# Ledger of designs, part 3: VHH binders against Protein KTI12 homolog (KTI12)

Target 1, 302 residues: Protein KTI12 homolog (KTI12), of Arabidopsis thaliana (Mouse-ear cress) (q9lmh0)
Amino acid sequence: MALVVICGQPCSGKSIAAVTLAETLKESETKQSVRIIDEASFHLDRNQNYANMPAEKNLRGKLRSDVDRSVSTGEIVIVDSLNSIKGYRYELWCIARAAGIRYCVVYCDVDEAHCRQWNKERSDRGEDGYDDGIFEDLVRRFEKPERRNRWDSPLFELYPSREVIDKSSPVILEAVTYLTKTVDSKTQDVRILQPSIATQAARFSEANSLYELDRATQEIINAIVEQQSLGAAISRVTLGNELPPIEICRPIGLPELRRLRRTFVKLMGQSSLSGPPLPTDADSAKRRFVDYLNREFGGNNA

## First folded at step 12 (VHH; from w2 with H101R)

Design x5
Fold by OpenDDE, fold request of step 13:
Structure x5 (fold): chain B 302 residues (1-302), chain A 121 residues (1-121)
Amino acid sequence: as target 1 above (302 residues)
Amino acid sequence: EVQLVESGGGLVKPGGSLRLSCAASGFTFSDYGAYWFRQAPGKEREFVSAISSGGYTTYADSVKGRFTISRDNAKNSLYLQMNSLRAEDTAVYYCAKDSERSDSWYDFDYWGQGTLVTVSS
């Protein structure tokens, strides 16, 4: 069982790569069961899916939900979409890690000019192409996968503009080998090496860190709301568990609390992609959020 | 019209300093978290720094101790003071704000055209 994330610019040959990989896996000696999750399954127009940020978010949510349900089936799951956002690939990586399954990224590396041309050709043929504005926006926002990132590794890179992608493609075969190899304790291949128990624990903790962050911050928000409901003139919210109190000089509405939480999660998430990992325990997450809130509320009084 | 416009990029020698600016229009920057990102040639975009409305700051490990993010609410602007610049800091730098259109932690609003920082001997 494994999760394969297809990644590439719009019109970079991702679907061909996904299908080719799936077919090759099915024909492999191990006769793997393979499932492709793609955008077409939602019967939505490409331009509708990427018309705006809410639409795109909705699409990502649907794909992620399907992935989450599928990773427990024992199948190799291939996600055929743009998967252009680094943070989203990180989420998919977290799902794979939480499920204890193998993970990899297949990247269709095609330059923008070729993608643009192929998009135009599709449109000219009456096929589903991207509108120009949407296409350019997607190209601009594309975050290229990098091997150094754990959520982009291992990385299998295809070049659809330079080579024919088929079952005999060396990169496809390499991916199949990676996906079908059994873990051998004697295998020195870095790609197949099982992390130590400690490393596994750390990775597992990291995989759940976003979830824990969300949970922890929500609990704090709930506590604030609850205590404010008990008395209109409270100046301090006490949380217990050796957490510092939250100093409030005015009643804080739920919309504001939600905004603050959203920003905090965003700050922490982005920092974790290029810095220290997220807190692995709820108390640490709560403490950081409390500190953040105190600063936010104190800053408004200055 | 809502816009973010980055400026202040240029050529600088290793060890030098540069200050980037991001001017916001069409919205109040102080109501949102603000962010700096950068993208080096042939590399992915990466987080550099962020500041909340209340002044809570975060930094990428690669820039900690060298870069300082700040904001001027009166000028509706975001800044990035970059000291002790290195060749690896060469990139196009972008500013962004929290999105009201998505609650995803990786969605941002109103990416500008960016400003190029080149660190070279």
Scores: ipSAE 0.850, ipTM 0.954, lowest interface PAE 0.5, mean pLDDT 89
Fold by ESMFold2, fold request of step 13:
Structure x5 (fold): chain B 302 residues (1-302), chain A 121 residues (1-121)
Amino acid sequence: as target 1 above (302 residues)
Amino acid sequence: EVQLVESGGGLVKPGGSLRLSCAASGFTFSDYGAYWFRQAPGKEREFVSAISSGGYTTYADSVKGRFTISRDNAKNSLYLQMNSLRAEDTAVYYCAKDSERSDSWYDFDYWGQGTLVTVSS
């Protein structure tokens, strides 16, 4: 039982790699069931799925949900999509850890020029190529996986522009060996296949921190809106529980408040990957957000 | 259209300093948070620093104490002062902004073209 994340630029040979890996696994001694989750399973045009950020977010959400359901079925699950966003790969890794299964990334490392050429060739044949604007945007936003990140390891790199990818490819065989290896308490793989109770508890704490941040910031926004609607001359918002008041110099509309909240959430989320952890309780999250808002509303350049 | 243009990259020796700039256009810069990321050749893009419109800052642990992010809303400009540079800081540095169209902590849909910083003896 495992989760395999196929990663690569648009038109980098990901689907060939996914099918090759799946066929090789089915022919292996273990006879494990293999399931490929791809974008075609959602019956939508790829250019529509990547036309804008909301559409792209919807696609990732559908793929993640299908992965979450599929890892409980005892199958080897292969996710064949761009998987280009570091934070998204991290979330898939969390799903695998919660399920106590093996996880790896298979990366189709192809230079942009070859990917562009192959995309053009698909379009010239009347096949499903990416529109040029969408293609270039996807290439620009790609976040390459790295072995030193736990959520990108183990990393199996393929080079479809340099080598034929088939069942005899050494990297495919290495991935199959990893995915089908018998668990042995004396091997290096023991740490991957048996989730610890402590590790699971730590992951729940991190998930609660994200929830607490989201909830705490929304509560503060709601309080600001409520107090502004009740007191026309209000110059401060009081929040109780020994939180500092929020000093406002002008009425603040809901669209601006939502924008400020989004920025704060992004700042905290990005920094938590390599910096201070997210707040673990509502009071800490509220205090940090209130301090942020007072900087945004007051000070020398409010 | 939204445009972000980085500048100020170059070759510096270890221990040296460099100041990066990002010129923003096509949106009300003062309304949005601004971000620095970097990507070393063959490696993932990683977060460096962020600053809100009101000056709230965050930093990746690897640069904390050595890098300082700042902004000048009147000039629509974002800055990164990089001190005590190390070989590990060699990368293409990108500026980014969030938009009302993105709601996830890891989604950014507006990026600059990048400026190369090389730290070598």
Scores: ipSAE 0.352, ipTM 0.778, lowest interface PAE 2.8, mean pLDDT 79

## First folded at step 14 (VHH; from w2 with A50G)

Design z2
Fold by ESMFold2, look of step 14:
Structure z2 (fold): chain B 302 residues (1-302), chain A 121 residues (1-121)
Amino acid sequence: as target 1 above (302 residues)
Amino acid sequence: EVQLVESGGGLVKPGGSLRLSCAASGFTFSDYGAYWFRQAPGKEREFVSGISSGGYTTYADSVKGRFTISRDNAKNSLYLQMNSLRAEDTAVYYCAKDSEHSDSWYDFDYWGQGTLVTVSS
């Protein structure tokens, strides 16, 4: 059981790598059951998927949901998409850790010039290429995977512009070996330890922290909106359950509340990529968010 | 129309200090969070520090206690005071603005052109 994240610039040979890896796994001595999750399964044109940030977010959400459903099926799951945003790769890594399965990134490392050429060739053949504006935007926003990041490790690097990627490729074979090794092997191979109860709790906590932060902050936003609708002169919002009240000197609209929430979640998420994990419990998340809002309203209202 | 312009980079010896600035225009700076990222040659872009509109701050673990983020909403400016600089702090430093078009914690709308910081003996 494993989750494999294919990563690379647009038109870098990711789908060839995904298919090659899947076929090699199916033909290995262990004859693995493999599933490829790709963008084609959602019936959206790639230019529509990447036309704007809301569309991209929607695509990533659909792919992530399919991964969530697939990691418990007993198959090796290969995610064939750009996977260009490190925060998104981090979320996929959290899914794998919560499921107690192996994880790796297969990176198609191709320079921008070759990717641009291959995109043009695809379009010239009347195939599904990226529009120039979308292509250049995707190239600009690409966040290269790095071995130092735990969510990008182990990293298997392919160079499709320098060599043919096929079943005999050394990196493909190395990835297959990693993905098919037995747990608790006494050989010289990399050890894959069985999750313990404590390890499962830690992995669950990392994934749960992102969910709890999102849920807790949304609950507070909902409560603020609800209480403001009860009276025009509300100067404080009470939340009960030992949470501090929120002090307001003017009505705060939903767009402003969403923006304040977005900033808070972004600050917490970015910090957690570079340091200690987020708090795991809903009450802690709510207290931090309430304290944050009171500071923001004091600055906004003073 | 939205513009973010970094400045203050340069060559500094290990243990030294630099102060980076980011001048913002084309939007209401005081309404948004603002962030510093950096990218070393051949490496991915990584988070350094962020600050909310009202002054709440967070830091990457690697810079805590050495770097201080601040903002001056009246001057539409974001700052990064960098103390006790190390060789691994060598990078192009970028400022960034909150996304208005995505609620994903890893999406950002606008980035500056960057300012180079080199820490070497």
Scores: ipSAE 0.604, ipTM 0.885, lowest interface PAE 1.1, mean pLDDT 82
Fold by OpenDDE, look of step 14:
Structure z2 (fold): chain B 302 residues (1-302), chain A 121 residues (1-121)
Amino acid sequence: as target 1 above (302 residues)
Amino acid sequence: EVQLVESGGGLVKPGGSLRLSCAASGFTFSDYGAYWFRQAPGKEREFVSGISSGGYTTYADSVKGRFTISRDNAKNSLYLQMNSLRAEDTAVYYCAKDSEHSDSWYDFDYWGQGTLVTVSS
């Protein structure tokens, strides 16, 4: 079992890489069952999917959800999408880790000029090309994978503008070897991701840490909103579960709560890339968020 | 028009200090979380520090104890005080704000052009 993340600029040959890899894996000695998860499977237009941030988020959510469901099937799962955001690759890595499966990234390294040209050519052919504005935005936001990152490793780099990507491609073969290699006591080069002990105990996969963070913080927000609805003069929100109360000196509107939550999740998420892991349990997440809120509300009173 | 403009970059010796500024226009910066990122040559962009509207701060492990993020609401500006600079701190530094359109922890809006920090002997 493995998760393969295809990564590359728009129109960088990712789909060719994905299909080539899948076919090569199927033809390998181990006759691996392979599933490709791609945008096309959702019958969504590229320009629609990337028209705006909400649409893109929705797409990423769908892909992630499908990956999460698929990694437990025993198949090699190939995610064929831009996967251009480092944080998103991290989420996929978390899913793989939680599932205890093999993980790798295949990067289609193509310069922007070639990608732009290929996009234009696709458009000219009446194929699914990106609108210029969308294309440029995606190019601008692209985060190149790096080998030093655990969520980008191991990294297999293809150069579709320089070479033909086919079953005989050395990098494809290397990736296949990596994905099909039998792991024994002497095997040091194959990384099998292991769920954390904490994750096992809590049935919370690290992949779920971000999800849990979202859920936990949302629950807190809901509790605040609910309690405030009961009376205009609430100065304290009691959350139960041995959580500290939230001290509020004024009614806090939902937009403000959402903003605070957004910032908190971003700060926690970004910090987790370079530091300690996210909380693995809901209570810890709630506690941290409550502390954060108390600080935010207290600071505004100063 | 929303704009973020970084400044304060330059050449500094190892062990030296530098203060970066990010001036925001077209929106009230204090209404959003604010962040510093950096990108070294040939490397991906990485999180450096973030600050909430209320002043809650986080730092990448690599900069903890050396860098300090702050904001001036009156000036609609974000700052990064960088002390004890190292060669590995060499990068283009960018400021960012929270996205209004996404709750994803990895989505940010309105990246500036960045300011180059070079730490070299």
Scores: ipSAE 0.773, ipTM 0.965, lowest interface PAE 0.5, mean pLDDT 89

## First folded at step 15 (VHH; from z2 with Y32H H101Y)

Design a2
Fold by ESMFold2, look of step 16:
Structure a2 (fold): chain B 302 residues (1-302), chain A 121 residues (1-121)
Amino acid sequence: as target 1 above (302 residues)
Amino acid sequence: EVQLVESGGGLVKPGGSLRLSCAASGFTFSDHGAYWFRQAPGKEREFVSGISSGGYTTYADSVKGRFTISRDNAKNSLYLQMNSLRAEDTAVYYCAKDSEYSDSWYDFDYWGQGTLVTVSS
């Protein structure tokens, strides 16, 4: 099994690359089936999918869910979407590592001018191009994959504006070779495909750390709002057991709590990309968030 | 209209210092986290540092101990004090704001236009 993430600017030839790779894999001597997960599985057009942040989050969530279901099927899975956000590519990488399968990124490296021209040509032909505002926003927010990052490696770079992408393309053949390698105890690349139990546990722990952070912080928020709805004089929220209390000077509404949680999750997630993984247990995540909230609320008196 | 405007970039020798500023307008700055990112030519955009509304900070490992993030909520301003600068710190530096529309740790809804920092002998 394998997970292939297609990445590139809007209108950079990603779908051609995905189809070419899939067809080349099917014509190889591999016995594994190949499945493309793309945005066409949704009934919304691309301008609806990228109209705003809630729509994009929904699209990414559905694609990620399809990936998660597919990693247990024994197929080579190709994700054909923008995949422009490195944090999202990191989450896909975590899914692949937790499943113990091969992973790679295929990047369609096309300059913005060509992408803009191809988008205009698509619209001129009456095809489903991006509205100009959406296109420029997607271009601005694009985070280029980098092979030094674990979640962007191996990186196979295509240049659709400079060469024809077909089954004879050297990079396509290199990707097929990587994806179809048989296990051989003498090759160094096999270690990535079939990691030890310790390696698998570490990768599973990283995926669980992000999940536990999200869940634990929501549980704390829920507990705070529940205690405020029950209590009279509000000066401390006790969370029981091993957690320190939260000191509050005033009632704290759900909108403010959600903003505080959002910031905490972003700070912890972003710093984790460049440093050690977060601890996996729920108690550690809750303790970190409670300590954070006390700093935020204690500072509000000044 | 939300605006984030970076300033303070320039040319500096290795080992030198530089202070970046980001002026925020069009939203309640004190309600939101604020962040510095950077992007070197030909490289990915990467996280540098972030600060919560109440002053909780985090840093990328590569800048920890050398860079200090701070904010002044009364002036709607975010700062990055950059000490012991190295050649690899050469990049365009961007400030960013929390997304109000996504709880995902990687979604940000506004970015500045950036200020260039060049570290060269």
Scores: ipSAE 0.636, ipTM 0.907, lowest interface PAE 1.0, mean pLDDT 82
Fold by OpenDDE, look of step 16:
Structure a2 (fold): chain B 302 residues (1-302), chain A 121 residues (1-121)
Amino acid sequence: as target 1 above (302 residues)
Amino acid sequence: EVQLVESGGGLVKPGGSLRLSCAASGFTFSDHGAYWFRQAPGKEREFVSGISSGGYTTYADSVKGRFTISRDNAKNSLYLQMNSLRAEDTAVYYCAKDSEYSDSWYDFDYWGQGTLVTVSS
């Protein structure tokens, strides 16, 4: 069981890579069951899905949800999408870690000029091409995977503009070997996120840290909203579980709370990419958020 | 129209200091989270620092203790004080604001054009 993340610019040959890898895995000695999760499975038009930020976010959410459901099936799951945002790849990595499965990234490395040409050719053929504006935006926002990043490793790089991608491709074979290799005590390279039982709980906790952060902060918001609804002049929100109270000097609307939560999660998430890990438990997350809120509300009084 | 304009970049020697500025227009910066990112040559864009509307700050480990993010609400501006600069701090530095269209922790709606910081002996 494994999660494979296909990554590449628009029209970089990702689907060919995904299918080739899937077929090679199925024909391997281990006869692995493989599932491809792609945008086409959602019957969504490319231009519609990437027309704006909300649409793109929804797409990512759908893909992520499907991945989350699929990683427990024992199959090798291949995510065939742009996966262009490093934070998103990080989320997928977290899912894999939580599931205790292998993880890798297959990167279709094609220059922008070739991608643009291929997009035009698709359009000319009446195939699903990207509108020019959308294409350029996606190219501009593309975050190339880096081997140094844990959520981009191991990284298998394909060059579809330079070579034919098929079952005999060395990189495909390397990926298959990695995905099908039995973990022995000497296999240091196969980062089988096999959490020791103790580590499993810890890994599960770490892998779900973003999820827990999201959940924890939402619970705090809900508590604030609930308590404010009980009385017009609440100056303090009391939280359970030995959490400090939230000091409020004015009623705080839901839109403002959402904004504050958004900023907090963003700050914590971004920092976690290059800093200490996110809180692994809900109470720690809540405590940090409460501290943040108290600072935010106190600052507005200055 | 929302606009972010970075300034203050330049050539500095290792161990030196530099202060970057980001001027915002078209919105009130103080109402939003603000962030600094950087992109070194041949490397990915990385988070440097962020500041909330209330002044809560976070830093990448690589810059912690050396860089300070701050804001001036009256000037609608964001700042990055960079001390004890190192060669590895060489990058184009970008400022960004919170997304209004996405709740994802990795989405940003507006970016500046960037300002180049070169740390070299």
Scores: ipSAE 0.797, ipTM 0.967, lowest interface PAE 0.5, mean pLDDT 89

